# VH-VL binders against GTPase-activating protein and VPS9 domain-containing protein 1 (GAPVD1): the designs that were tried, part 43

Target 1, 239 residues: GTPase-activating protein and VPS9 domain-containing protein 1 (GAPVD1), of Bos taurus (Bovine) (a5d794r147to385)
Amino acid sequence: SYLLQVLRYLIEFELKESDNPRRLLRRGTCAFSILFKLFSEGLFSAKLFLTATLHEPIMQLLVEDEDHLETDPNKLIERFSPAQQEKLFGEKGSDRFRQKVQEMVDSNEAKLVALVNKFIGYLKQNTYCFPHSLRWIVSQMYKTLSCVDRLEVGEVRAMCTDLLLACFICPAVVNPEQYGIISDAPINEVARFNLMQVGRLLQQLAMTGSEEGDPRTKSSLGKFDKSCVAAFLDVVIGG
Below, E stands for the ipSAE of ESMFold2; O stands for the ipSAE of OpenDDE; V2 stands for 0.75 times the mean of E and O plus 0.25 times the DockQ between their complexes.

## First folded at step 23 (VH-VL; framework fv_rolinsatamab)

Design u3 (from g3 with light chain A34N; at its last fold request DockQ between E and O 0.85; V2 from the best seeds 0.78)
Fold by OpenDDE, fold request of step 25:
Structure u3 (fold): chain C 239 residues (1-239), chain A 121 residues (1-121), chain B 107 residues (1-107)
Amino acid sequence: as target 1 above (239 residues)
Amino acid sequence: EVQLVQSGAEVKKPGSSVKVSCKASGYTFTSYYMHWVRQAPGQGLEWIGEINPSGGETKYNQKFKDRATLTVDKSTSTAYMELSSLRSEDTAVYYCAREGYSWRSYGMDVWGQGTLVTVSS
Amino acid sequence: DIQMTQSPSSVSASVGDRVTITCKASQSIRSWVNWYQQKPGKSPKLLIYKASKLESGVPSRFSDSGSGTDFTLTISSLQPEDFATYFCQQYNSYPYTFGGGTKVEIK
């Protein structure tokens, strides 16, 4: 495939030559990332994998019909009117207020963690049908960047995982309709929000150990096994 | 079926008190706030107050703060509104209405049938 | 207290007409508004909550818009069963307050 050749070229001449390939990839606007995403979106085997992997956990999320799983205390508060805040949390500025807000945050975080773990489980379970072409290019990325002296192996793994989640998995989680994963059930605003939260946490897990990321989800990272996403990558590049 | 059933019409003298009941069924009583709203004949709606059946916390319209008392009996899933020192101006249909605080439960989504309270000498 | 000024107080319309009801809050209440329908001799019925969400079973011909101080309820195509009085309600601050109501009558 000519596209695969171009992707490989970009690994050599864009990523490898970058002073900070991690930063470059995180921008999401480099040629490699863009082409990778486009390539993935046009790949039938990728659609099959995504459907097989994400249909069930997304359906379960829809069926559960949870409220907004907001984990940012400030944003959580803002979802309620001042009157509602008063009766739900108490007097603004009080210890009770902070406590009640935190309780709700903790509850939402727990639910979100449970959801994310479910998604991770399905990812691991269905990695056997991971697209061969994507497997190949990620493997090329890993091999190429692992030869760069300034990059640690763990960092390279993180970059590969980050790519997969950011450019392949998470977009499908957030917008399953576009990827044909969900077509028989409408996704309302609340469900969409929660899917986005799942996507964010998945992405954050890929960024474990990095100072970068959404502060709103950082508090949840401690609830995960640090190696939970690493296993996914191992199956992808080792299979 | 979710419903709120209120007590029957009342005729009261000025200065007396009235206690209206609202029995809830078909849902978890303690999971929704109970509001009380009244409507004078041919007039709009006026909020009296709310109560959290779970903890008993109340919020009152300042207009009724000294005269209205909201209570609940969790064992019977019944909310009560007592209004004292009745005046002719208190003549109205009084409604109980539930409200949740989840994304699917906002607003007063279930109302009682109303209780007419007539205050006359 | 937050005053909700509702207009018009009454409107005459025919089946199929587009009907618009407005509520103006005395101060900003973001989107903390509910809309109710009340038919004669009946209890109010929730139509729209949080200034955008239709209550279950409410026809799609009902919609609302607005934020801050100005809010609008729209019935895109009035049906026979829609002749009633409509109320807006704010829940931004205690005490909760209602608009004065708009009676939609048959022309």
Scores: ipSAE 0.817, ipTM 0.950, lowest interface PAE 0.4, mean pLDDT 93
Fold by ESMFold2, look of step 24:
Structure u3 (fold): chain C 239 residues (1-239), chain A 121 residues (1-121), chain B 107 residues (1-107)
Amino acid sequence: as target 1 above (239 residues)
Amino acid sequence: EVQLVQSGAEVKKPGSSVKVSCKASGYTFTSYYMHWVRQAPGQGLEWIGEINPSGGETKYNQKFKDRATLTVDKSTSTAYMELSSLRSEDTAVYYCAREGYSWRSYGMDVWGQGTLVTVSS
Amino acid sequence: DIQMTQSPSSVSASVGDRVTITCKASQSIRSWVNWYQQKPGKSPKLLIYKASKLESGVPSRFSDSGSGTDFTLTISSLQPEDFATYFCQQYNSYPYTFGGGTKVEIK
C-alpha cells in the first residue's frame, strides 16, 4: 500500500537519521509512530490477529470477575474506610498493619503476573497469524537499523519489541472495544482497571532494559516468560 | 444462593438472657464479618457489634459491651448473639448481616430474616 | 459516635414523583455511606454503597450524591414498589451508625 512505502521511507529518513531512534519511537509523536498507528488501526488483518490473540484471554478475565488487582499499597489502603482498615489490617502504624497490607499486595501481584503470562502465551500461540504487511515493515525497520554503527543488534531488537508490544498490542488490551475485539460483553470498571494493569505490565515488559521502566514493577519482570516474547519477535522478523 | 437463616421468635422475662442463632449458607463463612443490628418496634436500626468468624475477634457498640456476646461455630457456619440482663427496652427484632469488602460483595449486602425478642414481665 | 441525622422522617408522594431524602453526618465521613431500603415486615436491603454505587438489581431510578457530611438519596420517578423506609448508614468509624429512617408512603 502507499502507507507502507511512506513508513519504509520514514525508517530511512526519520529513524535512521535520528540521534536516538528508540526515544523517538517510545514518545509516539514522530511521523513514523503516528503513521504506524494509523496504518495498523486501518488494517483488517491486524484486527483479525488482535481478535484471535486477545479475545480469549480478555473474556477469561471478564468471566473470572477478579477484584481490583491493585499493587500500590497506598492506593490499596484508600479503598477501605478507616474502620475497615482497622479490622482488616490492625492498628495503623503497627508492623502488623504493614505486614497485612503487604500480604494483600503480594496476593494481587501474583494474580496479575499469572494473568499477564496468559496474554503472553496467546501471543505465542498466534504468532504465525501475524499480519504480513506489519511483519514486512517491522522487518524493514530491523534490517535498516541493524546497519547503523551506533546501534547494537540487541537495541534494534528492543525497538522492534517496543513497536509490537507497546504500540500495537497494549492499546488493544486496554481498549478492546475500540479495536473490535469485544463487541457484546460490557466491561465493568473493575475489569477495565485490571485490563489497564495488564497493559501497563506488557508495556513495561516491552521496555525491558529501558531507562524509563517503572521501578515498582522491575522486581516482577523476571517472572514473565521472556522466551515467548523473543520467539514471537523472531517469527515476525523472519528469523 | 447466599442465605442467613435466624432462629425463631423468643419471649423472655426481664433479667434473663437470649441467644439468637444465624446460620449461613451459600458462601465461605470465614471470609466475611458478621454483624448484629437490632430494631425496636417502630424505631430505627442500632448496631450491636461484629465478629470475624475466622479468628473470633469481636467489636462491640459500647452500649452493649457488658451484656452482648458474639460467637461463631465454624463447623456449622453459625453465628450467635447472646444478650443478658434483658429489659423491656431490649424488645426488638435482631438481625444478623454479613459484610463484604470486594466489588462483588460490599457492605452489609445479605441480612437474616430477623428474630423478634419480646421482653415482658 | 458519629450521629447520622436523616430527614424528612416521612413523606407522602404519588407514583411518578421525585423523592429526595437527606442524611447529615456530625463529622466528615468522606464517602463512607451506605443506603438501605426496608419494606414492612422485611429485613433491610442494601441499595447503594460507597455513597454512589448501586447494588446489583437495584433500578436506575435510585441515585445518591454527596460527600463529607451531606448526602442525599433520590428516587427519580416513584413506583408503587418503592413504598418503604429508607436508612443511611456510616461505616467510617466505630460504632457503625444509622440515620433515623425516612418512611415513604405512596397514596
Scores: ipSAE 0.688, ipTM 0.900, lowest interface PAE 0.6, mean pLDDT 86
ESMFold2, look of step 23: ipSAE 0.669; ipTM 0.889
ESMFold2 (binder alone), look of step 23: mean pLDDT 88; pTM 0.916
OpenDDE, look of step 23: ipSAE 0.795; ipTM 0.944
ESMFold2 (binder alone), look of step 24: mean pLDDT 90; pTM 0.928
OpenDDE, look of step 24: ipSAE 0.764; ipTM 0.936
ESMFold2, fold request of step 25: ipSAE 0.686, 0.660, 0.672; ipTM 0.899, 0.893, 0.895
ESMFold2 (binder alone), fold request of step 25: mean pLDDT 90, 90, 90; pTM 0.930, 0.930, 0.929
OpenDDE, fold request of step 25: ipSAE 0.815, 0.816; ipTM 0.951, 0.951

Design u4 (from k2 with heavy chain S105G; at its last look DockQ between E and O 0.61; V2 from the best seeds 0.68)
Fold by OpenDDE, look of step 23:
Structure u4 (fold): chain C 239 residues (1-239), chain A 121 residues (1-121), chain B 107 residues (1-107)
Amino acid sequence: as target 1 above (239 residues)
Amino acid sequence: EVQLVQSGAEVKKPGSSVKVSCKASGYTFTSYYMHWVRQAPGQGLEWIGEINPSGGETKYNQKFKDRATLTVDKSTSTAYMELSSLRSEDTAVYYCAREGYSWRGWGMDVWGQGTLVTVSS
Amino acid sequence: DIQMTQSPSSVSASVGDRVTITCKASQSIRSWVAWYQQKPGKSPKLLIYKASKLESGVPSRFSDSGSGTDFTLTISSLQPEDFATYFCQQYNSYPYTFGGGTKVEIK
């Protein structure tokens, strides 16, 4: 209860008073963001929600046993030896090489998009059990910042969504062990990488229209229903 | 069970040719590259070349480029290595070995039992 | 061609000993090294590929390290079944090349 009061205070005196609350939140180092993350991590209801929501899609990701879903062509190439590159992509510098690399990148993007859509699906499905305390504080944030003339309502919504994903959901996606979501299956380096990719892409969905997005994932954003993130937030703040 | 079964030992005269076979079973033949490696008695391993059974593309060690010919018969899942103009120095155990080209398939993970080729006058 | 210089050529060790085998590449190959085990009269067996990734069924006492030109295979505690000849291989570029081998024999 006291923490919620402090969070509300920070909305009024840190976020609202900021010249650029969006940038402030994106840095993740402001008092509000730090405390929000700490609060959410210590909330039992949040743990339940995350477990119920993320266990299945994470398990599915682990079971699929995919390769590194790398979408940076340069990094993708570097995962293979020159000889292996020749086998996979053809002669270096050739049009075929570039085409084959791009095909693999496209394939990986498609797989990531499919994964992220699953995660979003589960998020929507379980939003009914979203922690009340978190719902409240996000609602307070939305209400408070929506009254600021210099901020567009769409921007405020984006900030709220970004907060939820960056400070609450994505950390759990990337480190499910820490949150007790996965305890019976080890997460190897490949799976960890893919979870991070999922996390990044989820975060990018909240940053639609932002120039601060990762170029690698920005191209994939067009493959999503733009209303998917909006729908999630609507349930969170409207419920 | 995944296995590679090679043809039997060969005794050849200098200047002649030898053709060693490697029959694959237990896996999709065209999904793995086939390597050929030889080992002279008491010596190390020497890479001869590789072939992609799917398309027939080959890569040779320059040392053997003019003498070695790698082929496959997809219908029988058999790889062949022919070495011509045999010399005494070609006396060795010749191995076939598969290698995948997927993220988990790299490395020569399955080897044939080897074929001893003896070149003597 | 990339030469792989392996050392020592032979090593005498006892069960329980730590054994270290070194492979030096004539040029940088990043981490594109594989290790094989060969027992007398048998075909080589893949132990490790892509630096530090053990093949299925390979005991954890086997490990490799290194990057660039210097690579090391380590057997932390030698077991009776580990007496064999070990080879390094680079798969950075064609032609693939192997080290000269290291025979691990019983002291």
Scores: ipSAE 0.804, ipTM 0.954, lowest interface PAE 0.5, mean pLDDT 92
Fold by ESMFold2, look of step 23:
Structure u4 (fold): chain C 239 residues (1-239), chain A 121 residues (1-121), chain B 107 residues (1-107)
Amino acid sequence: as target 1 above (239 residues)
Amino acid sequence: EVQLVQSGAEVKKPGSSVKVSCKASGYTFTSYYMHWVRQAPGQGLEWIGEINPSGGETKYNQKFKDRATLTVDKSTSTAYMELSSLRSEDTAVYYCAREGYSWRGWGMDVWGQGTLVTVSS
Amino acid sequence: DIQMTQSPSSVSASVGDRVTITCKASQSIRSWVAWYQQKPGKSPKLLIYKASKLESGVPSRFSDSGSGTDFTLTISSLQPEDFATYFCQQYNSYPYTFGGGTKVEIK
């Protein structure tokens, strides 16, 4: 199609020519990323893939109706009044207080892990129906950028992951009603917070070689099925 | 269905005591604090105290600390409020209410139907 | 104890009217206020928690505002089912305390 040829052109003359093509892609304001979003939004097979992959796990998140799955202990305690903090956690500043807060953080982390693993499972189940035209353009980006001496293959793979997740899948996870995935129920602020957490972790799992700056992130990543996300990317790149 | 079902109305003499029950159903009893609140006829609401059903920890409004006793029976998912040394101004409807801390049930979101306690000679 | 001073004590209004109820706390309670509706012979019903969150199934015509010591419940367009008594409640500090109530009745 003509739009696919324009996208291929922009890989060559916008991304390849950039001093930092990954940063350019992640900002989401370059011509390639804008056209990729517009192309994918108008693509019927993309809507079918996103619906088949995301509808059920999003509906299950809505049915479970969990509160904010907040993992920052300071933000977590701020939703409780001083009286509530005392009854739930004990004396402020005590070891018991810190332990009880951590127990609630750990409970939220366990629930978030269960949710993300569910999304991973649906991604695995629907790999075969990933849109062929999107597979083609991601494959072209991988092949073209892998020939650039100043880019290591791990960085090119990370850029393909960024495009796939940040520009295609995660926007649909966070705003499923915009993509027609959910039309029969509103998505409240709490559900959207939890969907954003899912999107963030899905993207982190695809980036297996970049966890040095956050040891806690590495610990939480050990609880997920990382092979499923990596296998999905391998199919997309190789096709 | 989440419900709090209270015991029936009682008529008591001054100086006696009353024990009101509140049976919970449709949710995990030990996951929510239980509160007791009273309302004299045609009047406002007054907080009596709270109990954690999990461990039995209580807090009382100081006004009632000498006379109110809150307990739970986890095996029957039932909370109890006992008020002693009754006097005429204790005539009121007594409510139990659970307190939630999640999106699905913030604050005192479920109340019992109320138990009228009348204190008269 | 934190006193919650609620005004007015009653208001007569017609269907469609905008009704405003205020509560003033004797000291700062930040946003730790809840609002209840009570119809005659019934238990209180939670309307709003944390000074901004509507309880499930509560009509959007109910809203609140305020922080610190001054809080307002607003019914934007009064309906026949809204004639009731309304209470504010602080849960910042023990003991939990309620306002004296505002009776909204037919004019």
Scores: ipSAE 0.593, ipTM 0.872, lowest interface PAE 0.9, mean pLDDT 85
ESMFold2 (binder alone), look of step 23: mean pLDDT 90; pTM 0.930

Design u5 (from k2 with light chain A34N; at its last look DockQ between E and O 0.72; V2 from the best seeds 0.73)
Fold by OpenDDE, look of step 23:
Structure u5 (fold): chain C 239 residues (1-239), chain A 121 residues (1-121), chain B 107 residues (1-107)
Amino acid sequence: as target 1 above (239 residues)
Amino acid sequence: EVQLVQSGAEVKKPGSSVKVSCKASGYTFTSYYMHWVRQAPGQGLEWIGEINPSGGETKYNQKFKDRATLTVDKSTSTAYMELSSLRSEDTAVYYCAREGYSWRSWGMDVWGQGTLVTVSS
Amino acid sequence: DIQMTQSPSSVSASVGDRVTITCKASQSIRSWVNWYQQKPGKSPKLLIYKASKLESGVPSRFSDSGSGTDFTLTISSLQPEDFATYFCQQYNSYPYTFGGGTKVEIK
């Protein structure tokens, strides 16, 4: 494929030559990232993989009929009227108020963690049908960047994982309709929000150890097996 | 079936008290707040207060704070509204209405049939 | 107390008409407004709650809009069963307060 050749070229001449390939990739606007997304979106095998992997966990999320799984205390509070806040949390400014808000936050975090673990489970389960072309290009990326002295292997792995999640998996999680994963039922605003939360948390897992993570999700990261995302990548590039 | 059944119409003299009952059925009584709202003839709705059947916490409209008393009997899933020192202007249909405190249960979604309280000399 | 001023007090309309009811709050209440329908001799019925969510069984011809102080209930195409009195209610703060009501009558 000509496009794969171009992608490989960009690994060599854009990513490898970059002073900070991690930052470059995180911006998502470099030629490699753009073409990687376009390429993945055009792959039938990728559609099959995403459908097989994400259909069930997304459906489960939709069926669970949860409220907004908000984990930002301030935003959580703002979802309720002052009168409702008083009912739910007690007197504003009180210790009880803070405690009750935190309890709801913790509950939402727990639910999100459970959801994300399901998604991770399905990802691991279906990695055997991961698109070969994507597997190849990610492997090329890993091999190429691992030869760069200034980059640690762990950092390169993180970049590969981040790419897969940010440019391939998470977009499908957040917008399953676009990818044909969900077509028979509309996704309402609440479900969309929760899917975005799942997407963000998945992305954060790829950035473990990085100072660039969202503070709102940092507390949840400790609830995951630190090796879960690493294991996924190992199957992708080593399988 | 979820329903709220209120006590019958009352005729009272000025200065007396009235106690209206509201029996809940078909749902967990303690999982919803109970509101009381009245409506004078040909007029709008006026909020009297609310009670949490679980803990007994109440909120009152200041207008009724000194005259209205909201109570519940959890054993019978019944809410009560007592209004003292009745005046002619208290003549109205009094409603009980439940409201949940979850994201799908906000709003007064189930109402009693109403109790007419007539205050006349 | 937050005052809810509802207008008009009454409106005459025909089946199929678009009906708009307005509720104005004396202060900003964001989107914390419920709407109720009441038919003669009956208890109020919840139509819209939590800003813009329709109660179960409420037809899609009912919708609300607005934020801050100005709110609107719209019936896109009035049906025979829609002739009733409608009330807005704020739940921003205690005490809860209702609009004065709008009676939708047959023209």
Scores: ipSAE 0.809, ipTM 0.953, lowest interface PAE 0.5, mean pLDDT 92
Fold by ESMFold2, look of step 23:
Structure u5 (fold): chain C 239 residues (1-239), chain A 121 residues (1-121), chain B 107 residues (1-107)
Amino acid sequence: as target 1 above (239 residues)
Amino acid sequence: EVQLVQSGAEVKKPGSSVKVSCKASGYTFTSYYMHWVRQAPGQGLEWIGEINPSGGETKYNQKFKDRATLTVDKSTSTAYMELSSLRSEDTAVYYCAREGYSWRSWGMDVWGQGTLVTVSS
Amino acid sequence: DIQMTQSPSSVSASVGDRVTITCKASQSIRSWVNWYQQKPGKSPKLLIYKASKLESGVPSRFSDSGSGTDFTLTISSLQPEDFATYFCQQYNSYPYTFGGGTKVEIK
C-alpha cells in the first residue's frame, strides 16, 4: 500500500497546491497522473474490471468491421478523389453536394452513437466491480479537493471523471491489446480510429454541462445515455 | 463469393452492334458502380464508362459516347454494355468490373472473366 | 484526359530481383492511383489502391510510392508467380485512364 500512500500525498501536495489542478491532471505529465497509471496497470482487479467491461464491446466493434466513422465533413470529403466526390455528392459548392455529404456524416454519426452506447451499457453493467483501491484514491481526491475554496464541487467532480476516463478506462479502450483485453490479434488502423472516436466521446460525455465540449460531440450528446456515466461516477466517489 | 459472369464470345461484322451481359452475384448489386473496360489484343486497358445500378446514372468516355450504351436490370443483377457501329478496331476483350468506395472494398476489386468481341468482314 | 505514361514497357528479371515500375501522370493527381496485375489469359487483379493500401491476399513484397505526378510499384523480391503485366490507373478525373502496361518476364 505504499504506492496508495504516495498517491494520497500527491493529491495533497501536488494537485491541491496547483493553480490549475484540472489542467495539470489532464496533461498526464504530473507525478500523480504517472503514478496512478502505473498503479492501475499493475493491479489485478483493474485488469479484471477492464476485461469484463471492455472485451465484448471491443469484439463487437471488430466483428462489425465498419469503415472510418468520420464525423468531420471536411475530413470525410478528403477521403475521396475529385471524380468520386462528383459522382457521390455532385457539383462542389451546390446544395446537393452539402446535403449528400451531410447524409454520409449523419450515417456515420448514427453508427458511432450506437457503438458508444454499447460501451456505456457495459460500463454500467460492471460499475460495482470497480477496483476498491482505485475507488479509494478517487474518493480521497474528491474529498481533499472539495475542501479547496477556489474549486467548485462541479470542477472537482469533473477532475475525478477525468482521472477515471483519461487515465484508466480510455487508454484501455484505445489500446486494448496492451492491457490484455484482446489476445493475439492486432487492431487494424480502421478499428483503432473507431476506438479512438469512442474514447473521445466517452471523455466528452463526462464533461456534461461543460462549456469546453467539442461542438461536433455537443450536437450528438442528446443521443447518449448520460445517466449511466453519471451513475458510474456517483458509485465510484461514494454515491 | 463475389462473382461477375459475362456472356460468351461474339463474332460480328463491321457496322453491326454487340450487347455484352455481366451477371453479378454474392453482393448487393445496387451498392457498387459497374465499369466497362476493354483490351485490344496485345494492347492496354481502355475505360469505356460506368453506371450506377441504383439509379441508372452513367458516365462515358467521350471516345464512346455516341456508340456505347450502359444499362442494368436490377431484378436480375445484370449489367449490359451495347456498342454500335462496330469497326475492326473494336476487336477486344470487354470486361465488366465493380467499383467500391469503402475501406473494405475500394477501386475495381472484382472483374468479370472478359468477353472477346471479334469484328471482321 | 490525364495521360498515364508507364515505363518500362517490359522488363526481364530473375527470381529474387527488385523490380521497379514507374507511372507518370500528365497532371497532378495527388495520390489517386490504383495498380493492377494481369496474368496471361486472365482478368486484371487489383493489387494496391489509394497509392499505398495492399488489397487483401496481396503479398507484402508489393509496395508503391509517389504523389503528384510520379508513382512507382515495387516488387521487393520477385517470385515466379509475379510473371504478369502491371497497369497503373488514375481515378482523379474522368475519364479514368490506365498506363500502357509493363510486362514482367522472369528468366
Scores: ipSAE 0.648, ipTM 0.879, lowest interface PAE 0.7, mean pLDDT 86
ESMFold2 (binder alone), look of step 23: mean pLDDT 89; pTM 0.925

